VHH binders against UPF0301 protein Anae109_0457. Designs and how they scored, part 4

Target 1, 199 residues: UPF0301 protein Anae109_0457, of Anaeromyxobacter sp. (a7h7h6)
Amino acid sequence: MPSPAPSGLAPGFLVAAPALGDPNFAGSLVLMAEHHGEGALGFVVNRPGPVTVAEVLASVDEDLRRAAEANGRAGAPVLVGGPVQPERLWILFRPGGIGADAEGAVPVGNGLSLGGSRELLEALVRAPRGDPFLLLLGYAGWAPMQVEREVAAGAWVPLELEGSDLVFDVPLEQRWETAVRRLGLEPGGFLVGGGGASA

## First folded at step 1 (VHH)

Design O01 (framework vhh_7ocj_1)
Fold by ESMFold2-Fast, scan of step 1:
Structure O01 (fold): chain B 199 residues (1-199), chain A 122 residues (1-122)
Amino acid sequence: as target 1 above (199 residues)
Amino acid sequence: QVQLVESGGGLVQAGGSLRLSCAASGSIFSINAMGWYRQAPGKQRELVAAITSGGSTRYGDFVKGRFTISRGNAKNTVYLQMNSLSVEDTAVYYCAAEHGWLPYSRTEFDYWGQGTQVTVSS
């Protein structure tokens, strides 16, 4: 059986090109978590959803919502990670403390880890000054050879994952432009000849 | 995007043992837990055993103390050691995998193998 290990585009980013015709991904920055012979999986990391971390936690456990508010973790938006399985919650986090050895967490690479367990969420939320995290609903998926074809066609521009700052430190509204600049391009110039890339 | 392949089923006499294996391939980030279900003729599928990526286990009442679920060196592989088998354990055994955390819906196993037959003779 094929190795389930990521290859080529993961870990890394895909930067949406201006000509990308899919409205689900226009102006998006995608963190690629998995890329192998059976496809690829990633998360849009610059698209805010309609609910906050506090609102999600309130639907799960009122004590967790209170802990998140007390620890300053409650006000962030939950992101729309992609159109596949929008009811499923994912946790992207920067391991360094309480979350580093949590059940079910796996390294993405270069200072990023991925999880989905309630135990991980609780550990991250309850720790004062705990590891930074993002909650995402849904993911982006590609069939075998699909993401390779889309990159070859110019719909996506790959960007190396050198660290986790684009996910946690750069403001949400600036992530796509910052990624374009890291490709050695000016965002205004990158937009020439394409459709609008505004989120 | 996840495929599950079962092996190790077969015919065994009452009191004997079998070890089932299940290997997952594809999107491993989709897998939070793996386990085994069984379905005997005329009955609903029931949980035999499950193990999370962190090692927590759950067992069905009728197999507790006789069966043991464990993970292989690769986190995408699980084993079911079945000891002290009885005729009542005759069923098709299905490997299953659970996809992530589901805060807005019930936790259910989303991926299923094709099943492996276990037959226990008296």
Scores: ipSAE 0.013, ipTM 0.292, lowest interface PAE 8.0, mean pLDDT 79

Design O02 (framework vhh_7ocj_1)
Fold by ESMFold2-Fast, scan of step 1:
Structure O02 (fold): chain B 199 residues (1-199), chain A 120 residues (1-120)
Amino acid sequence: as target 1 above (199 residues)
Amino acid sequence: QVQLVESGGGLVQAGGSLRLSCAASGFTFSSYAMGWYRQAPGKQRELVAAISSGGNTRYGDFVKGRFTISRGNAKNTVYLQMNSLSVEDTAVYYCARDVYSGYFPKYDYWGQGTQVTVSS
């Protein structure tokens, strides 16, 4: 199958090439939520931050923290979603019922949805068998034509979004390597411009 | 049910001023970024102004310095103050709720629009 065109990068992934010079994105897997004439917006989905879901919820509402603990959701790390607005909380989730009709939730595509409201957070946290979700702080942003230039320069390799397993089911520490393998490349042989041959 | 209701549109002479209001209901207004867009006959819908939940503003290039967006969280209302109006400002103006951040506007609900006509 042909690689995705630089235009139409959302929904999809950008896989950081080993030679990427930005320390905020080294070794990252970015979920692209928007790509249009005004720029692009995405989230690093493989970078755990220093705080847990419980710690974030305790700052918002102690009742929500208790609900998360009771429902087994308190111990997960909150991810570093990107360097832009690092104080802003985002909710990436796979709607299966509880989150599907939540206010402020927008489909990203292929079984993924994005939100940021307290109402959505509360609905997801309070459901004992609710939808899988990730909390992220900050996002990755690109000015008009910027992400297209970075892809053309070989800093990022686009990967088609085929379901949401790479976001929710593959362990955090394996997501970049798994994405590289889905590009048909061996992680040890992945080189920008060199055509990462099989090991 | 989310509802956005625009008001304040009308006919105004060039050089005049107009203030649009958008009354919001059915959601926690203070938690969302809000925006104003416009669509003139034969043109694509374009961003006029946006305001984040925290009060940060962004403007379209052709309205900077003339238009001011503001919000009244106590009244669940977003406003657009339009000064120094020109015939090129003639359009239907739409209020919208931004799902994301205001920097990458993704609007999930729109008002019905209010017509602004600027005569020479």
Scores: ipSAE 0.006, ipTM 0.237, lowest interface PAE 9.6, mean pLDDT 80

Design O03 (framework vhh_7ocj_1)
Fold by ESMFold2-Fast, scan of step 1:
Structure O03 (fold): chain B 199 residues (1-199), chain A 122 residues (1-122)
Amino acid sequence: as target 1 above (199 residues)
Amino acid sequence: QVQLVESGGGLVQAGGSLRLSCAASGRIFSINTMGWYRQAPGKQRELVAAITRGGSTRYGDFVKGRFTISRGNAKNTVYLQMNSLSVEDTAVYYCAADLTPWGSYDRSYEYWGQGTQVTVSS
């Protein structure tokens, strides 16, 4: 029943390296939620999708959309969390007024919790003072040993999760750059240093 | 892929008890909700009981007070203790699991087991 213990890469971030050729993940910052012998699960947290929170809510419950507008939540983009099950909605939030273990929620660690129920979304949207949250469609998945091999090959650079600010406070378009700087690297140098004719 | 395997079904006399078990295996991420549903021939599938990772439970109206759902510690396993069984409880019982049930009203994204038969004789 307890959450699986992190097996090295979760909780944490994977920062896409310039050597990564997959267009689904170029320039991405991935929050790793689970990593174990059966694989890994994460979410791209810096890729805006084509719809807003208000548009998703309107398709389900007009009263909930009105609550989001009243609380200043309507205009936020829903993110593209990854290529797997792109119609599935996930909720990433910073626990505060809503507890880390609220109905349908699982603690990820370091000020982050994950869920997906309508009840959780309604609680977050209606929360007084507004608890920070992101909606994401789809997820990033890796088969057994796959993410370990990709990290070893230099496609991803692990970054420790030292709080939730990269997910909620740093502007979307700056998240990858900020993560690179937290690795002790300059983003411009990182981008240029990864290129090579023989790579 | 998530695989759900049910066990514990069978034939029992009215007033008796059964304990169903469901084990989840395969590629398992954080499973948010597990539950038991049942379907008798010619009827719609209905909720028997559900339990979240945090331990919150929900029950169908006709089983509340007679059935208890519980979760195995450190396992993706759910149990249904069925007491005071009646002929009306005869059905195929299905285990279900979901990672994050967005749009749970339409139940489009749940994983389902193959079902286990429960037959209650008078």
Scores: ipSAE 0.013, ipTM 0.393, lowest interface PAE 7.5, mean pLDDT 79

Design O04 (framework vhh_7ocj_1)
Fold by ESMFold2-Fast, scan of step 1:
Structure O04 (fold): chain B 199 residues (1-199), chain A 122 residues (1-122)
Amino acid sequence: as target 1 above (199 residues)
Amino acid sequence: QVQLVESGGGLVQAGGSLRLSCAASGFTVSNYAMGWYRQAPGKQRELVAAIYSGGSTRYGDFVKGRFTISRGNAKNTVYLQMNSLSVEDTAVYYCTAKFSTGYYEPHGFDYWGQGTQVTVSS
């Protein structure tokens, strides 16, 4: 029995093209964590939300908020990961020590891992120079065949996941532009020309 | 097409043992937790056991010390060894594969098998 389209977009990035038109995703860079016949799941990694890491921690544990402040982790925004389940907290991180053995954390690929436990969050926050991490609320979801159709239509341009710097190191405001340049395109030309796939 | 196929269910007397198997196909197993849920008549579905990437495990409160979850060599299979079975273990057992975050969550991307009946007689 033949199945629909293969996996192939995860792990990797989708770079929003000017043709996309969806306000939830305009100018976004999406990290793809899952792609299969039943759909796809990813996270917008360049959209700051209204709260910081410190504000999330303060509502749970004041000692943990103080640890985040002491270790320079408090001021980072919690990102809007996508419109699906906007209350669901996700932790993207680059494992290097204590956080790597947290229960339920799974590899995404190329040095990236995904978790959501309090134990993982505490381990990452309390380490003075610990593993890089990013908190996200919500995710981006696609129905079966939907992401494949959107890519074929030129709404998204796939970019290989060569490392994790677009998630942790490149400033939020520069991530989409940096991803466009890594596709071998100039951002100004991409915006005017509608991208490389349909040109 | 993602498919989960359960086997090994059946009728067993209290104090006995059963081993359930689940074979997964159609996806990249390394990105998934795999596990077992059960549902008895008139009750909500509950977690029995889960195994995560890297080999860590989690068990439901009523099965700790009696059940053991493990992966097969191909890592596309998961087994549930059930020892010291009691009448309260009677349920339909469902295999699941889920993109895991370390939280026990009923939401998000997951796949379910069709279920296998386990009946424990007194």
Scores: ipSAE 0.000, ipTM 0.139, lowest interface PAE 13.7, mean pLDDT 77

Design O05 (framework vhh_7ocj_1)
Fold by ESMFold2-Fast, scan of step 1:
Structure O05 (fold): chain B 199 residues (1-199), chain A 122 residues (1-122)
Amino acid sequence: as target 1 above (199 residues)
Amino acid sequence: QVQLVESGGGLVQAGGSLRLSCAASGSTFSRNAMGWYRQAPGKQRELVAAITSGGTTRYGDFVKGRFTISRGNAKNTVYLQMNSLSVEDTAVYYCAAQIRSDWYGLPDYDYWGQGTQVTVSS
């Protein structure tokens, strides 16, 4: 695999701009997990799907669903992470407590990690003080040079990953707007002016 | 065909250093992403460091600045240089290799070594 270009977009966010024509990504905030010369991979972190964590866990193990209910983890939506492999479950989490470190988990950066194993899911759900986590179905993928071209065309605006609050703490419906404000832009002005509007 | 054999583990005092080696057999080494994971008693395995065939590296947050992963493709070996070791680094360390060169996938490792014990005493 070719070494990544000096302009790596991972770890970080891509904030969807009005110039983006793809309906799969309109109004999206994407967490970028991989970026190198052979392409990029990320997850939409502000799009709720039709099922809850409890519903996904029930399909895996009823005891696991009960553990999630007991620990207050069951009611959150599972997010639509992107259009690629929409049946694939991903686990985005903030390691720091017991039960968070797992085989197959990879650091994204700035205290964020990504995994997909059943063992990780069980550890996060069953730990008495488990780490915050987010379940996603599917991912966003870019061919070589594609994401770089889309950024250059103004379809995406990169935002540095400073902490993980946009992933776990900011309400879903506010994440895109909050990210736009962290770019130093007004959301209303960004939508109608294309990204240069001042307050 | 990939077989991974780890070496270099042992007992070391806090503040010391160790270098782990992982020898890979097979013709796919130069195209594989390689990684080091660790597992402490009562915990699941966690990523320590990973390196792509092109040399890009990723590190677990708790080892950044202290550990360095590198590879010697000519010798089919990947190394983990571990400096400023603490008791919290005590674990079995596993070498892993990903056969799939799927650039848009998270590296799910297809091959694992048997592990080498690292014990850091206070």
Scores: ipSAE 0.000, ipTM 0.124, lowest interface PAE 13.5, mean pLDDT 77

Design O06 (framework vhh_7ocj_1)
Fold by ESMFold2-Fast, scan of step 1:
Structure O06 (fold): chain B 199 residues (1-199), chain A 123 residues (1-123)
Amino acid sequence: as target 1 above (199 residues)
Amino acid sequence: QVQLVESGGGLVQAGGSLRLSCAASGFIFSDYTMGWYRQAPGKQRELVAAISSGGSTRYGDFVKGRFTISRGNAKNTVYLQMNSLSVEDTAVYYCARLNYKSGSPFTYAMDVWGQGTQVTVSS
């Protein structure tokens, strides 16, 4: 098969601009995992969902839920990654230790990897000195040329992925503001709370 | 139940070609992204190639230009055409159903693997 178009915006972040027309889009930060001729795929990384890691694990494996509780990770929120396939579970993690060699993992770039296997989930949950990870439900998707048009219109501002701290270390509610400041901009009078919508 | 069965592995000389097949059952094949992974002795399992329900493809850097993934939805089968094989391609090759399709609002889909097929490339 032919290779897709140059990736351009992936790996990287898209920072929702104040020009975005829907209040639900205000304040979103999207990690771009794929950008090719058939479109783009990313994850909103600053929107907590209604369920915790423990609740997701309980529906899959009660032993894993107990391991998460023992390791102090049961209370972490599962994020709303985007409106597409909202029941599908994704694992975004920083490889560097126990999770780095997990089966089914694919590098996104610069300290970030993506997976969805049970083996990866178990390795990350059971690690006493574990790699950082996020669970996400759903993803953000763009049709061919759509994300390029939205960026050109000023709806999204690209930010380089130079590290993974915006995904794992900066508090959820501050990720958008921190990303805006890294662009050399001030959130200003356009500051609004996080929304539930993405592209 | 969900099942993936690989075939087509074997012994081949460096520079040769091999075609792997994976027969899927127990789910709506056309709805899922399918992939091939491999695991060499003493190493972790790594992505070789993936193909979406729409037909877009992704390849591992080590195989770009040499391997081609394709799918036959009518036969519920995904294929991996391997050309210009090197001894470093020696591994067990696994077919996988990837968690990219929505089937139910109450289901958290995880990746599913086949049992694997051995590929051995001699010098």
Scores: ipSAE 0.000, ipTM 0.254, lowest interface PAE 10.5, mean pLDDT 79

Design O07 (framework vhh_7ocj_1)
Fold by ESMFold2-Fast, scan of step 1:
Structure O07 (fold): chain B 199 residues (1-199), chain A 122 residues (1-122)
Amino acid sequence: as target 1 above (199 residues)
Amino acid sequence: QVQLVESGGGLVQAGGSLRLSCAASGNIFSINVMGWYRQAPGKQRELVAAITSSGSTRYGDFVKGRFTISRGNAKNTVYLQMNSLSVEDTAVYYCAAHSPYRTFEGKILDYWGQGTQVTVSS
């Protein structure tokens, strides 16, 4: 089913405008995985959660936690991907060889893939090659026409997906700022427009 | 993808009990809801019971109070405890795994088991 206008928000990013009032999304960078007539689905990729990869793996399999520690994967934070179904675990990864054809994994675009299987998680954790991945709990969801209306209202600014560096390579705390700069804007100027209230 | 392995079906006399089990493998972290459906010959497939990853349950009106759906220690396993069986419960029982996750083409991901026969004799 074709998306209603504007078409093509997925694959891509939505950059939260400073005026966005929803606490679930303030200052967020959202990777858009799906956008069509029935709605949209994405993941906040710059919001660390309260638990580490090791803690999530320990709840699944203690052997996987030990493998993650041995391969230097254990200390990374699991991200809060969004407020919908916060109990569901998702895997974003860069398919460098090991996970590209994993069962149940689907390409998002531009060198980025999405999965959720235990087999994929185990393969990525046990890989000594260090294929990049991040774990997310929950997702961001929009009803039909909702994301289009929010973009039109200026709550979100779309940004083209150019590679996967904003997901894996740019430090977590710098992702929103880096995305703003890629829009051709200065983060300080974007945050503080002329005419805002001040002390 | 998700593979579903069902077990526990069979022949039982009216008033008896059976426990069905379903183990999911593959993309289990994408599963939001697991459930049991049944289909008698010449009838539409109907919901028997469903359980979310958070443990919330739903039941078909004809089985409330008699059947119980539960999740195993591994969240990828669900059970259907069937008590006080009647001849009207005779059907093929299907395990299903549902996900609101869609591909970027908008395709819904749902998975079905092959079904297990439950026959209740008078």
Scores: ipSAE 0.000, ipTM 0.139, lowest interface PAE 12.9, mean pLDDT 77

Design O08 (framework vhh_7ocj_1)
Fold by ESMFold2-Fast, scan of step 1:
Structure O08 (fold): chain B 199 residues (1-199), chain A 123 residues (1-123)
Amino acid sequence: as target 1 above (199 residues)
Amino acid sequence: QVQLVESGGGLVQAGGSLRLSCAASGFTFSTYAMGWYRQAPGKQRELVAAITSGGRTRYGDFVKGRFTISRGNAKNTVYLQMNSLSVEDTAVYYCATEGYWSTSLYGDEFDYWGQGTQVTVSS
């Protein structure tokens, strides 16, 4: 039987507009993983948290931390993915070495996959030619019709997912500005055009 | 948020069959991998069966050929058909999502597994 097609905003990005009043999302770039009648789910992909991948792995398994160091995976920050369930760990990755149907993972689209199992984390870390991955704590959630209303009100600007470089390759502190430029806008002009006085 | 509710457990005689159901809410069921785990008293939880969003399945060796996992995306439900049950299958059966596991960095496991359903096989 046919699987349902992804609905409008997922997979894709939401770029926070200057008019967005929610401090949890100011200046954020959100990867949208789900969008349907029951709501939407996404992850802020440009907000570093207080711990590194190495620190997370050390608390789980010292051997796993050593494997991450050997494979150059240990130094990255774990991101703050959003304000909902901030203790929940998520794994965003680009499948290659472990395949698109990796155990404990589901496709988001455009070559991105999402999971959260310890088994998946171990598989990604232990693979010498493993897939790029990003660890996130928490997520961004929207009730039914909420994200559609926020986009219509200009709080978010949708950006198509044309690859995974904004998630894995562009430095964290440049992701929002890079996304704004991909919308055909200048970040400085976008900020001033947000209707702020003396912004 | 994520909620998993198991049903269909009960008492059955050896050689009998049961069908477990797990109703899921709080996430996009059709895009998540789902699994069934079991735990007998004093033992660790073990994987019984898993099914990906695309319908690929895997089974623990102790149930292979006897149990079948399936999913109904229209009903947000995952099923476990258990045939040729033995006393050794007696356990609490838990529904879990494998796509989005939740684990606290502080060791507080956010267990998005359901409450479990008891299966007791008598002979």
Scores: ipSAE 0.000, ipTM 0.194, lowest interface PAE 11.9, mean pLDDT 77

Design O09 (framework vhh_7ocj_1)
Fold by ESMFold2-Fast, scan of step 1:
Structure O09 (fold): chain B 199 residues (1-199), chain A 123 residues (1-123)
Amino acid sequence: as target 1 above (199 residues)
Amino acid sequence: QVQLVESGGGLVQAGGSLRLSCAASGSIFSTYAMGWYRQAPGKQRELVAAISRGGSTRYGDFVKGRFTISRGNAKNTVYLQMNSLSVEDTAVYYCAAGTVFYRGSDSNPYDYWGQGTQVTVSS
């Protein structure tokens, strides 16, 4: 009988180490949504993409774009969530009642939920003082045992998901740095330590 | 990365029943829409049944009340209960998974497909 692979990185964050080298993930903060024997799935939560929420919504429904504009949702960037299926739209949101009956919404943990339905997006966009949400295009995926090997090799540093503030409240430009500090490390020292000869 | 594995196909006499299963791995199963398609030789692949993330179902007219799609999110599995089978139901049955929320101009609603399972109905 095959032994099940350990899980433990989801829900949580992976903080990219300077030595990682993959341009898709350099300097990234990844929210881990799944980690099990069949692999892992996560989202980069600190990489703005080239389009806004309004531009994505316009491609779906002009009425929904107008609702986003009316409710102050239109100007936020849609994030690049990862290199896999870059045309797939995902919604990270803080449930406050709006998402309770939303089709396909799944708790990630500690005040954070994930969805991808048009119905959920419409509910979040149309709420006048709605719950915070992020739109992401694409995701990060790992084959069985792959993320465990990458963590063991020092490419990623795990950080516990204690709350949703790194996803919604901390500015995009500061998320990686804030995560590094929560690991008990200085961001400048962490970056320099990965530079070959070390400082 | 999603992997779909179908099971439950085989030979059955007209009027009989089969239950197909599709196990999904490597994904957030409960956030995906799931579907069953079939393809007979020389025919286009056609929708048999689909189930949304929230459990809403759609069926092809040709199965009208005979088939039932369901999902077990705790087991990452979608099922197709096939009752009152006829020889016209003979086909390869494919499991499919995907988000139908944002498709893009060139995408289809299902991004992942299983290898298919053969269903043969004898008279």
Scores: ipSAE 0.000, ipTM 0.224, lowest interface PAE 11.6, mean pLDDT 77

Design O10 (framework vhh_7ocj_1)
Fold by ESMFold2-Fast, scan of step 1:
Formats: structure tokens, C-alpha cells, sequence
Structure O10 (fold): chain B 199 residues (1-199), chain A 123 residues (1-123)
């Protein structure tokens, strides 16, 4: 039996393995932003929430909402990032015109940065290059040693972060299936009884 | 591994001053919001002060004008200068690392906490 990985899961993805597991995480793809001795922090990146980017922007600044609508950025869903603190807004973005370490941003790695400030959101919406971003409400959190135990038990399968396409480019409803295929697995087989349903 | 170590606490008389230090290791210190929190006997932990990567600060109403937070990125250390101390400032003071907050000083999102340092103010 292998020892749990020390801080080796971030940056990276966790692919939910059990179809019968926790309903909060069934069929989820989790981006891992932090993994250390005090726990882990990640975001479900394939679960649409009930509100849009336009609704969040309207609550901040109507001018900002109009700017996002003018460039086609307002119609996307805000994702449910996880069950912990569902009112907290997070911003994932692909650095380009806005730098990975811009004010209010922390580099995650390999084409991803994380933030949560109003100033960062405004900069991304108004960016001339149209830097891709994703808004999330809530996060997935693990206590010390918890995520390591869950991986060892087979609840999660780690996948390397080779780029940010699973977060921004692959259609939302295909992200889990695409991640399973990148593990070298067939989604139907991985689900153990996915008769009729598949990637 | 990420670690925060507080120092500088102790016993002081009302009207006196203390300077707390928090030495950080295991992460890129300059990129994170650093904060000081306190917990008095029988009360919940509350935000005392926070400082962003760019140096902008936020304070709890009870300490404005008396306490100053600062950071030394070259030393991976955050400081809390406490002046005009009162008995009500008696608490365990904790250093924490947090992410920037969209609307408020949210204090429980993947916070890395130090072990705390006791500050006791006698009348």
C-alpha cells in the first residue's frame, strides 16, 4: 500500500472515481490549487451553478456588466466550486494580457492563476485581449492528510496539469469524460456499470 | 511545508506597547495576504489587521489608530505594532495566510495558522 503523496497533488486535477460516492463530488473534475501539511484546496470545474457572470457583474457595477456583454463574456455560468463557503467568489484565469501574478492574483501553474478581488475581476472584464476567466462560488477543502487518504482509497485519481484547456476550452459537460480519457481509461468502464451511458 | 511562527507576545501594562512578528516559510510570501487575528477567552477569533501583497491594509474597528500592520517581504515576515494597549486587547494573537477577498475580510478560506502568541495587558 503506497504512502500518501506529500504536497504532490497541486497543481493538478483530481478525477472523481466512484459513481456511488459523495453526491457533492459525483462525476466531478477538481482543480487542485494547494496541497500541503495543513490540508488541500481545490475547485470543481465542471459543475454549473444557477447564476451567470452577468448577474455577478451587475451586482458590482452595471457598466462592467455592459462591457462584458459587449465582448460576449457575460453569458457563461458561474460554477459551483465546492460545498465550502458557497458565497465566496473565486476567479480562475488564463494569464495573457493580465499577468499570472498581477495584483490580487496568485499563480497556480501551467496557464492558470487564481484570485478573488473586485479589482482583478474588473481588469479581466476590461482586458483588450479577452483573457479567459471562470468564476466560481465555493471551494473543495480537505483537512490534513484527508485528500491523501481519499486518493489512497481510490475515491480520486490524480491527473497532471499539462495545460489549462480542461478549465477554459473543453465544454463543461465533457470535462470529466475528457479527463478520464487522458488517464488512459474509458469513461464507461471507469464508472463500473455505465451500460448505455458513456463519454 | 507551509509554516507560520509568531513571536513577541508577553505581559504589558495598560498604555504600553508590544511588537509581534510572524516568520513565514514554505510559500511565496510576497503573493499572499497576511493577517493577524486574536481570540480572547470566551470569544470567537476575530480579524485584527490584514495586509495585501501591494501593502494596502485593513483593520478591525477596535484597533484602528492604535495598531499598525506591516510586512518585510525580504525577510518573509509580517509585523503587528500594538500601541496604547488596554485590558480588552488581552488575547492569543494568531498569524494567518489568506487569499485576497472579493467583498470582505473573509477569514476561514484555507487559512494557514500559526500556533499563536499570548498577549496579556494588566491594569
Amino acid sequence: as target 1 above (199 residues)
Amino acid sequence: QVQLVESGGGLVQAGGSLRLSCAASGFTFSNYVMGWYRQAPGKQRELVAAIHSGGSTRYGDFVKGRFTISRGNAKNTVYLQMNSLSVEDTAVYYCARTYPDFRSGYSHLMDVWGQGTQVTVSS
Scores: ipSAE 0.013, ipTM 0.404, lowest interface PAE 6.9, mean pLDDT 81

Design O11 (framework vhh_7ocj_1)
Fold by ESMFold2-Fast, scan of step 1:
Structure O11 (fold): chain B 199 residues (1-199), chain A 125 residues (1-125)
Amino acid sequence: as target 1 above (199 residues)
Amino acid sequence: QVQLVESGGGLVQAGGSLRLSCAASGLTVSSYAMGWYRQAPGKQRELVAAITSGGSTRYGDFVKGRFTISRGNAKNTVYLQMNSLSVEDTAVYYCAAPLRWSQDTYKPSGEYDYWGQGTQVTVSS
């Protein structure tokens, strides 16, 4: 059950509930990177976009595309992180090697960091057996008090960030269901009992 | 952890110049709107200069034409070049960044969440 007036939803996840009602966010899992008095910022981490890592890198530097092919990253989907600034590229990564001391990388928490610089992108793409990373286009944004109201209304269920596996290791198609199970709920029961049977 | 550390303050004669530096850790200065503010004893903190992630600049009326804000992305540092200093420029100078990582806007002083410790600038007559 969501807190009526939570604070500190970042770092953490928001699990889309049936009560959300927005078809564009149905079944989404959102990583919350920021939550403060000015609002909140997060990324949908289970929605593949129409372009691959190779396609995005080719628009930046053809040598980067070749490096991605050489290290087996070319075919991975770039995720749709959210509707705000859909042209903005974001890098979610596990700091352990080359990304760990990256200039301008911001820690999200629990082995997860956020960046967006070309220098970071190049370092991660060119590193053989480097840190895991995920590319996203756009982000999800909330006005002051908006995410708190949506959580209180049952549209989103907060889930603690216990590690980065839901971002990097669990298959995209399974992330929402895995998050629901970590809440102690069965996905089928959550969908049916959450105030909306399908026609 | 986000930290902003100012340096370069000191004692300077009127008409002289100083360059302040703001070294950032835990955020990329090229991805944030960054600002310099100052506060003299008994006065409110006021905007000196601001720069957006796109490079657009804004200056306080009393410093326009004399001060220049810039970035050194390779050193993750924001600079304030202060020329033609006057006694009225005597203040503690603070570096500020918005909390929101993707923010590309000027913010009033009350909207900045990351602040440095400040560096003292004293201009002698």
Scores: ipSAE 0.000, ipTM 0.125, lowest interface PAE 14.0, mean pLDDT 77

